# VH-VL binders against Probable molybdenum cofactor guanylyltransferase (mobA): the designs that were tried, part 10

Target 1, 202 residues: Probable molybdenum cofactor guanylyltransferase (mobA), of Natronomonas pharaonis (q3irt2)
Amino acid sequence: MGERTGVIVAGGQSTRMGDVDKTVVDVAGVPLVRRVANRLLAVVDHLVVNCRRDQQERLAAALEGLSPTFAVDEVPDRGPTAGIMTGLSTVETPYAAVVAADMPYLDPELLEYLFERADSHDAAVPRPEEWFEPLHAVYRPEPMAEACAEALEAADARIITPLSSLDHIVIERDAIVEHGSLRSFESVDTPEDLERARERLS
Below, E stands for the ipSAE of ESMFold2; O stands for the ipSAE of OpenDDE; V2 stands for 0.75 times the mean of E and O plus 0.25 times the DockQ between their complexes.

## First folded at step 3 (VH-VL)

Design r16 (from r0 with heavy chain Y102W; framework fv_belrestotug; at its last look DockQ between E and O 0.55; V2 from the best seeds 0.00; counts 0 for: pae O 10.0 > 2)
Fold by OpenDDE, look of step 4:
Formats: structure tokens, C-alpha cells, sequence
Structure r16 (fold): chain C 202 residues (1-202), chain A 120 residues (1-120), chain B 108 residues (1-108)
């Protein structure tokens, strides 16, 4: 199969836990973003990390040895759509998985399935419930990056806007459960989530 | 080194068309938006439109809608701006300007400009 | 469209003085998507500031940008002889992209 890239979107994670960037917080001896990166690298060949400029140094330290390419937002605080755009703009492979930096349970098998289903389409996006998971999806970099740029110019920061303009396959709940786990979409957003993650991943 | 080199000065009559070229080098041509901005003598800058990296999508200012056409030639790394139904008010220096990489941002590199004079 | 109004139209100053240029927007510019350009006679514009306050590569420290919403400012802390030119603000937060009318900084 062709080469693949994984894009971790970390720039939108502006909330801190105790004045610490949650993306680099320790989870059972491993930074949160590194746990995400390790799982992602099970199915991709290259790693891209989208972040703010002020995050880059600590993220680089957290991901030491993995040699990620950093895609720094030119304009900060533009939201996930901008993060996806910036990250995908650095991708040179036909397809890329885009994932949030705070999803430590992402399932490589599910990502593999998304890559398979994305074939000949612009995107494969899970919909485990009533909403999409665009930060756990597979995209063709160029079409999605451009769609995001158009949406942002139109002052529409909703990820559904660029997605709706793409030839995309929706992966419904039944298929998700068949090829992965719903836990893949759980994020660490609160201190309670963090403690739960530490317990689960220890 | 990023360079944008535009075609030479043009003199046209009212009602004619003009096609200005902008040859790009020193970067990944198929990854960046290209914009066109004009400037009438002694006046300010006016955005005309843009063409996406692939060349399959264009966006024009309403003022030029129906008269301007942007195209790209990947094989020669060249962007073209054609303006039809020329008027005396179209006399200006026309600039190509590089946008962002798959982003709609500011203009970091500019061509040297092409003077288009429309006179009877 | 967003209309940008620059003031003053002309600013006459001497080398070494501080220059303050204003750019007002008819409506709020999204996420401070505001750029500043310098243009000298017979030349293309040159990018100075983007994101309202970030200096472009190679731009001297004497240039600084500030502001948000509808009010933006370009400051030249100490004018050098090469700084006498026309300056334009530009918004790229919404389509169509628009420029201010420009401020000419001339030698007194």
C-alpha cells in the first residue's frame, strides 16, 4: 500500500490543567500526545503535528525520537478547522489520518479501516452517534485543506462545512463497532478524564 | 528563492482584452494560492481575485465578475490574468501575489507588476 | 465587504521620529486577520506585518503592529530614511480581501 501520514491536531487544545498544557501531561509515564502518536504510527509512516508556536518546544520534547514535522499555525486561535488545514498542508502522501491530541484510546484497527474505506474518496469520517468525528478521520490532504481554507475565508469555522463539500464516506456506528471500538473517540478533557486515563493505561 | 516574474507592459484600445502572465519559481507552485491585485495611477491597491493551487477554482471580486479570468499552467508554473472589455479606468499596474500554502492569507511575495494602458 | 480607512492620508515627519499609522475597519476583522504593506515608488508592495502584530521575515524591529476588532495601528518607532513610503493595511478575514486607502509617510 502507499505511504500514509498521521496528523495530530494539538493547536486547538487551549485549555490547561493546572497551568499545564494537557497535550503534554503525563499519563502513566508517557505524555498524552505521545500515546496518541504511538498508536497513530502503527498505521502511518509519517507524523505531522499541528500546534501553536508557543507549544512547539514542549511538544517536540514530548515526542522526542519520533521526528515529527511541525505544522505551525500562521494565525493562532482559528479553531480545529484551521488546525486541520495547516496540518494537511504539509502532507505529501495521498491520504492522511487526522486525530486530536487528546484521544489516547484511538484504535489503530479502526484507522486502518478508515484508510481502506477512504480509497477513491476525499474522506472517510466516522459518525458513531448523531455527530461526526472529523478529528478522527482520514482525508485526502489537498481537497480537505482547500475546503477548510474556503470555509475559514467565509468566516465559517464549523468543520462540517468543509466536509460537506468533499466526496466523503460516512462510517456509521455498526461499522465502527465491527472494525474498532467506540472508546477510540474518548478524549481527555477534565482532571477526572486524566485520572481515568492514568488508571486505564497504567 | 521565491520569484514571481510578470509579462511586459501592454497598450490596448477600449473594448479589447489583455492577458498578463506571472511565472513562478523557487517553491512548490501547485501548493499555493495566487492572487491578482491592481493599482491605478496614484491610487491604492485593489484585490481582483484568486486562483486555487490546482487551478480548478477561482474567486473574483464582484467588480470584475464576468470580465476577469484566471488560469494556471502547471507545466510552466505560470498563472494568467485575462481582463476583457477594457475601459480607460482599467489603466493600472497589475500585480500577481502569492497567497498561503493551501491557505487564504496575506501576500508574502509579489510580482514586479505589469502596466496596462487603455487608450483610444 | 469590509472597508478599511487609513489615517492620516499623509504623515510628514523627520528621520528619527516616531510614526503612528491608523487603520479603521467598517466591521470587526475576524481573528485579527490584518496585514500591513510598505510600497515605494515604482515598486511592488512589501509585506511588513501579518496577524495584526507579527513581523514578516526580515522586517526590522522598529516596525510593530497592534490592534483588534475595528482599530489597528502600525508603529515605526524611529524613522529611517528608507522608511519614507506609502503604507497599506489589508484584511484577509473575509472575502473579498480589501485594502485601506494608504498613508503616505513623507519627509518633513
Amino acid sequence: as target 1 above (202 residues)
Amino acid sequence: QVQLVQSGAEVKKPGASVKVSCKASGYSFTSYYMHWVRQAPGQGLEWMGRINPSGGYTSYAQKFQGRVTLTRDTSTSTVYMELSSLRSEDTAVYYCARGGKWQLLYFDYWGQGTTVTVSS
Amino acid sequence: EIVLTQSPGTLSLSPGERATLSCGASQSVSSTYLAWYQQKPGQAPRLLIYGASSRATGIPDRFSGSGSGTDFTLTISRLEPEDFAVYYCQQYGSSPKTFGGGTKVEIK
Scores: ipSAE 0.006, ipTM 0.568, lowest interface PAE 10.0, mean pLDDT 91
Fold by ESMFold2, look of step 4:
Structure r16 (fold): chain C 202 residues (1-202), chain A 120 residues (1-120), chain B 108 residues (1-108)
Amino acid sequence: as target 1 above (202 residues)
Amino acid sequence: QVQLVQSGAEVKKPGASVKVSCKASGYSFTSYYMHWVRQAPGQGLEWMGRINPSGGYTSYAQKFQGRVTLTRDTSTSTVYMELSSLRSEDTAVYYCARGGKWQLLYFDYWGQGTTVTVSS
Amino acid sequence: EIVLTQSPGTLSLSPGERATLSCGASQSVSSTYLAWYQQKPGQAPRLLIYGASSRATGIPDRFSGSGSGTDFTLTISRLEPEDFAVYYCQQYGSSPKTFGGGTKVEIK
């Protein structure tokens, strides 16, 4: 495989915790998004961050020194499917990881495995429990961006709809546990989650 | 600086086909969707379909499915719209229009239009 | 298919007057996916407003858009002579992309 890109989806309403933008909240001395970026950069060569325009300066400060490319949603709040499309549209590498901005336990070994399994396919998508994790997956950028565009054109913002048109493989729970950790998918959604992350990552 | 230049007017007989070109300049051709919209005399605007020029993926309005074909040539930054089995009601001005960069699908730049007249 | 109904069909106004153009949708349309275009005789349409309320590059601030759900409005605060044209709303959130029937703003 050639070079790799990682896309962090940092925009949208789910990145709020009360009146706070949780992507830049401090987690034991490091912004939340930077913890995700650091783990992602262990596996990829290029970093893309999808965000709203009002977040860009703040995220640039949080990611100083990491040289991210910003993929800004010019029309905000179109949901994660639009964010994936925007982020992947900037990618020039054969494959890209797409990850949520609120998963600070992102497992680099699991991501490595996902890149390996995606080879010769359009996507490798984990299913740790009953649902797919489309914001923790590896994609071929152009087919996935087009699938996202088609879903948005059909007024179907469901994040899993693009997968139905892709040659994708599913990474089941047993393979996830064998090649990484289920903690990779833990998100920071509540103040309790944040406190736990501060303790665990201190 | 962005410019879309379309081929000249066409006169066709019913049952024929027409192929209209749209040459893009002043931007990264493969980074934007290209749409086709027509306007019959005295009528409003009707969307026909679009092409993603980076991979050639297309999507068409159901009304035109099977009669319209969009293609592109990345070496010349040109999109082509071919409409087959022409009928007199296909008489219209045909526009190419650029969709916003990947994420924004409104039409920010338009070609000058190509008049296609279908007459017996 | 989402049908956009514009009203009135024709507005007859003088320069300096305020124009208010309505666009009603048959189904709810996210404001994210609503645009307005101006078309003068013999010309291609020109983008005025996208995302229901954002002005396109080079569009003067006398043009403004608003609305949500099924009801959207284009306002021209003070008509200039060059503003007498046909105006179309467009939804681009659902396939097929559709346009309203147009509102002609003509000089009184």
Scores: ipSAE 0.029, ipTM 0.613, lowest interface PAE 7.9, mean pLDDT 89
Fold by ESMFold2-Fast, scan of step 3:
Structure r16 (fold): chain C 202 residues (1-202), chain A 120 residues (1-120), chain B 108 residues (1-108)
Amino acid sequence: as target 1 above (202 residues)
Amino acid sequence: QVQLVQSGAEVKKPGASVKVSCKASGYSFTSYYMHWVRQAPGQGLEWMGRINPSGGYTSYAQKFQGRVTLTRDTSTSTVYMELSSLRSEDTAVYYCARGGKWQLLYFDYWGQGTTVTVSS
Amino acid sequence: EIVLTQSPGTLSLSPGERATLSCGASQSVSSTYLAWYQQKPGQAPRLLIYGASSRATGIPDRFSGSGSGTDFTLTISRLEPEDFAVYYCQQYGSSPKTFGGGTKVEIK
């Protein structure tokens, strides 16, 4: 029904936090991935979760009631380019937001702005500091998936490679601050980040 | 059931072009890549390129870049392989083969093959 | 491009015997992207094994694949008359997709 899909990339090495699967860790009563999904679903109609096969059951439990479509990596741990490709492969809408599973402060207002800016382009990718945020961006699914596939076939896993081949628009810091919060890009990477998130979101 | 049916044998002169068709049935045409592979008499298999029928995106082996063109017609579920500037070395059986899109890229179904003979 | 070298070029055996076919890669290939095909005279190739070890639909248990890195093997545990054919390995992880030169399994 909707025109928008949100893809959560949950299968990478960054989803491990010591002995814990970070995606389902509790953050003030709500699993980390569910906080991301709840914020994403404020602006999208369909949810896709890219993950490893071993994560699927616990992610389904964490996302109970949200009707996610799972896009499972056939080969795990191939990096974000492969995760984006796999996640976008199940998308049937003209545009999709792609976000990481560890960004609990994801700003729906900023995502709305990215969808607006992506119109008539293949991608809208933020650059809040010196680096692009490809796991916090809006893409036309098929052009991006094809660009990712081509890069992987050339043994180039760098996400900048598919981006450089697309008609993409860069969203610079000043536009980000005007239309949303820089906290949208903040990820939970350490136990200290986790305790900070528990305090902020309680 | 999945079927890939190719056009009939062709005899061409050097310098001509040939266009081979492959009609797919029994599955969602736009959900799979279509690859083209050729085999010269008594030789092995050589990959030429692939097309994504949904968007028309193509990828070619460098050896054939500039001479091969892959296209599709979604209304007839047909893919086409056109090879230009034919040489005697292009004499071969040409196959279309279905592959998974973005993942599972092995070739699970093949057309029957089209013999192209290039002679003066 | 990744070059695949198959050995032996020809394998002469009798029905009931075990066939072991080798495929060597010029550089490391993920097992996920290694396939084996069978081809009989006048016919298109038929997929036997994908992902180095997964049997394709309809392929008998006597066919098995193994290997990783640069060394891959196709084994036919007990040759049937219909198994005498040419066998090709293929990598599909990089472009161009490449095939080995083939191993002909022929009756003694």
Scores: ipSAE 0.606, ipTM 0.833, lowest interface PAE 1.9, mean pLDDT 91
ESMFold2 (binder alone), look of step 4: mean pLDDT 90; pTM 0.916

Design r17 (from r0 with heavy chain Y102F; framework fv_belrestotug; at its last look DockQ between E and O 0.37; V2 from the best seeds 0.00; counts 0 for: pae O 11.0 > 2)
Fold by ESMFold2, look of step 4:
Structure r17 (fold): chain C 202 residues (1-202), chain A 120 residues (1-120), chain B 108 residues (1-108)
Amino acid sequence: as target 1 above (202 residues)
Amino acid sequence: QVQLVQSGAEVKKPGASVKVSCKASGYSFTSYYMHWVRQAPGQGLEWMGRINPSGGYTSYAQKFQGRVTLTRDTSTSTVYMELSSLRSEDTAVYYCARGGKFQLLYFDYWGQGTTVTVSS
Amino acid sequence: EIVLTQSPGTLSLSPGERATLSCGASQSVSSTYLAWYQQKPGQAPRLLIYGASSRATGIPDRFSGSGSGTDFTLTISRLEPEDFAVYYCQQYGSSPKTFGGGTKVEIK
């Protein structure tokens, strides 16, 4: 079906748990970001990691042996829309998955379905409940990166704004459950989430 | 070493068009946005628009929308700025400037400038 | 459109003096989107400061930037002969990207 890229968005404030960079915290012997990368690599051929410059050494260590390409935000903390733009701008494959760095339950079967549904469109974006999941979706890289750029230029950093200018299809809850699991979208945000992840993934 | 080399000065009549080239060297041409900025005599700097040379996507300042066109030739690492329906107020020095790598950031390298004079 | 107002328009100083240049924005600009440029006579602008306070490569430490919200400052701690030029602030956080009107630092 051709080569695929996965982009992990690892920069920004959502990757912090107090003073700790949660992307590299240990989850049952494996760094959090590496658990996401391992599941992503079951479906994609190339790995891109978007991050702040101050994270790059730590992420390189956590992802040793996986050969990631780093898409570094030279100006940090511009929000997830900027991270998506930077990450997708490095992608040379026709489609790329974009996933958050804190979703260790990423479902490879759901992701496979998203790649299949994105074909002939600019994006396949899940809506498991009320809201879209743009950090758990498949995009055509250049149209999405440009849509992000236009949103940022309009001073509208909302992550959903780029979708309005794309030919996107929405994957509703029934299709998500039929082709995968809602657990795919669970994130590790708190120490309690981390403890739960350690139990489930041990 | 990063260099942006622009085409030479132009003298045009009102109503004509001008096309200014900007040849890039010393870096990965398709990895950086290219911006255009002009400076009228005795005036400050005015941003006109930008192009992503990888896919050719453009965005323009509203006041130039419909008159400015940015294009690129990746085989020669060259960006072109065409400004149509010229007026005397378009007399200025026109600069190309490199933006951030895959990012909409500040301008770290500038071309030498191209003087465009519009006179009847 | 975000309007940047620089003050003073002209700053007349001697070598060795401290220069303080102000840039006021018509609406809040995140520090991450504020830059300063130097333009010498007959030359293109040169990047000095980005992200309000980070020096570009090769810029000496006598140049410093600060500020947030609507008020930003460029400071040259001790003017050298090569520092007499025009200085522009720029916001790059929204379209159109805009520049201040400039502050000319001239020898007294």
Scores: ipSAE 0.200, ipTM 0.725, lowest interface PAE 5.3, mean pLDDT 91
Fold by ESMFold2-Fast, scan of step 3:
Structure r17 (fold): chain C 202 residues (1-202), chain A 120 residues (1-120), chain B 108 residues (1-108)
Amino acid sequence: as target 1 above (202 residues)
Amino acid sequence: QVQLVQSGAEVKKPGASVKVSCKASGYSFTSYYMHWVRQAPGQGLEWMGRINPSGGYTSYAQKFQGRVTLTRDTSTSTVYMELSSLRSEDTAVYYCARGGKFQLLYFDYWGQGTTVTVSS
Amino acid sequence: EIVLTQSPGTLSLSPGERATLSCGASQSVSSTYLAWYQQKPGQAPRLLIYGASSRATGIPDRFSGSGSGTDFTLTISRLEPEDFAVYYCQQYGSSPKTFGGGTKVEIK
């Protein structure tokens, strides 16, 4: 079909910064999640936002005009495997990029490359350092969502479990550097990260 | 309205296979899981497995792994449960039941049940 | 596998009385993944409660569920003649999905 979906996983514990929902925090005039969505929409046709129910209203405000489809976690705080499952469960395109809500430097060129590498596979998952980046990857929606569901039902929330059951390809550091920026994986985690992002994106 | 209609009663000899059907209507067939649950005479409910009619992905209880096969036909909105190598202990009423995908997995609609009797 | 134990096995009561049915889990079960079903002789089970306390569509308000962790309860506030049946609790959070052994509510 050629159509692509981007899924933003916004419901995790890491999106809480004290009493503040990090996803809607202002970064040089634009909410954090909107910066992610704008970059994602450079390479995808449809936007899905996975979130907790308590976030939905403020995320809708931050993403006004972008027509997001919300994929709400009925059970909060089950980790990224559950967020990926919920987000992908609403996707109707052959492939979807799954990204975290706190990545303001998301690189559209790298995402384009991940879509290319995922072709004919269930997933293309980057490994820029020692760890896989499952919240910066491209997946076939239904195989990945089912693998995540099976892992969660077996009480195994580790993302390596569903990945190991799929035909996935690993995108190593050298390929990442050749096709994009390592900054694509930088998240806003601390007040210091937030100030740095405001400086960089002003 | 939502309706699950199962095939009729079966009488089988030990060692045979049985294939029970469950025809769904009144909803989007591929939007829900279909579960299979059995109940031996005078006993409780036992979950056998489930199928995602979209894609045909299956998950089985370990007790039935290797003997049960769940399939579907999207053109007729029908799910099938095939149980092989039948024993007298497999005598039971077999139910299909609809469940939500991924998060809301409780069984909101049930078929009427199919009695399978295994005797020699 | 999570084992669900229901008690009592049989509850003999008269119409108008309150029924309280217990379901104990061998491991902690999120309340989100606990359901109750009613089964009458010769019939398929019917969903009563899901998520430990949410009443299913069409179920009368005399049915209520509560509990968390390993201890769950189904209450029928005022038994009607049609409520004499077998009741099963179920967890649907882990594989395999498991049911309790059932509690038979019978007329005294």
Scores: ipSAE 0.677, ipTM 0.855, lowest interface PAE 1.5, mean pLDDT 92
Fold by OpenDDE, look of step 4:
Structure r17 (fold): chain C 202 residues (1-202), chain A 120 residues (1-120), chain B 108 residues (1-108)
Amino acid sequence: as target 1 above (202 residues)
Amino acid sequence: QVQLVQSGAEVKKPGASVKVSCKASGYSFTSYYMHWVRQAPGQGLEWMGRINPSGGYTSYAQKFQGRVTLTRDTSTSTVYMELSSLRSEDTAVYYCARGGKFQLLYFDYWGQGTTVTVSS
Amino acid sequence: EIVLTQSPGTLSLSPGERATLSCGASQSVSSTYLAWYQQKPGQAPRLLIYGASSRATGIPDRFSGSGSGTDFTLTISRLEPEDFAVYYCQQYGSSPKTFGGGTKVEIK
């Protein structure tokens, strides 16, 4: 098995909970982003964190001991497409898992399945419902980064644009349920979500 | 160290085609975009187009659409710029310039330039 | 396309003086993707500034960039003899990439 990289996209998350960066919020004694990183590291060998410059120091503290590589956005607030592009541009392994920083329930078994299905393709992307989960997917770094760059040049920030240009496998709901859990895609976006996370992960 | 070495000067007649090469070394060739920029005598810089790291995608300025073709050869780390239907106004120094890694960025390294003269 | 207008066309100064070069954009440059280049006769352009205000590797600190939106400035705090050249601004936030017409900094 080849080496794998995990990319955590943490940029842009600070606006959802006011002036507080939810990615470093404590959830049952562990920063949210660290919970994500720990689960990701169950299936990958290297860790990349995409973030804004102003986030880097506190994220580094939250991830102390894990030695992540930081992929800092030169310009903030360009959306997930830009974050994915920046993160994947630093990846040197054949495949990388890209995940959002606010998904503390991501299932390593599901990620493993995505890596398996991505073989010989540019991407494996879940579609649990009516929409894709591009921030819980596996990509070949170069093709996806290129596609993201082209989309951004065209002033199209929708992740569906770069995805549509890739040889990608769609992982439908039935396969997701068979190899993981739909909870994998739940995010912490509100204070209520945070309290629920604290209860679930305590 | 990063180096971009271009082919020698060209003299062409109107209506002919010219193909300029740019050999890259000192970095991961398949990780960066390559751009072409020209400069007419005593004039400013003009962006012509770019080719992506894999060579499978190109983007050209509208002014050159249909006349310019960019290609790249991974085995020789060389990018080519072919300009057809040459006109006197195409007389210029042509530069290859490295872009960003998987990104649309500035030009951090340049070739030495290739002078193309179009005259009857 | 975004048209970049540089001013002045020519700037005559003496060594040791401060140089201020302007680059105006016909519309807002996305994400402040603005670069500055230096070009000397018979040579290829050299990158000075990227991202409007970041110095490229090896560029002396007497060079600085500022600005946003439609107005950008390159400043040379104290001109050295080797700084007399033509300077170009370039935007890469929108396709097609475009350059300004250049400002020639010449010795008085």
Scores: ipSAE 0.006, ipTM 0.548, lowest interface PAE 11.0, mean pLDDT 91
ESMFold2 (binder alone), look of step 4: mean pLDDT 91; pTM 0.922

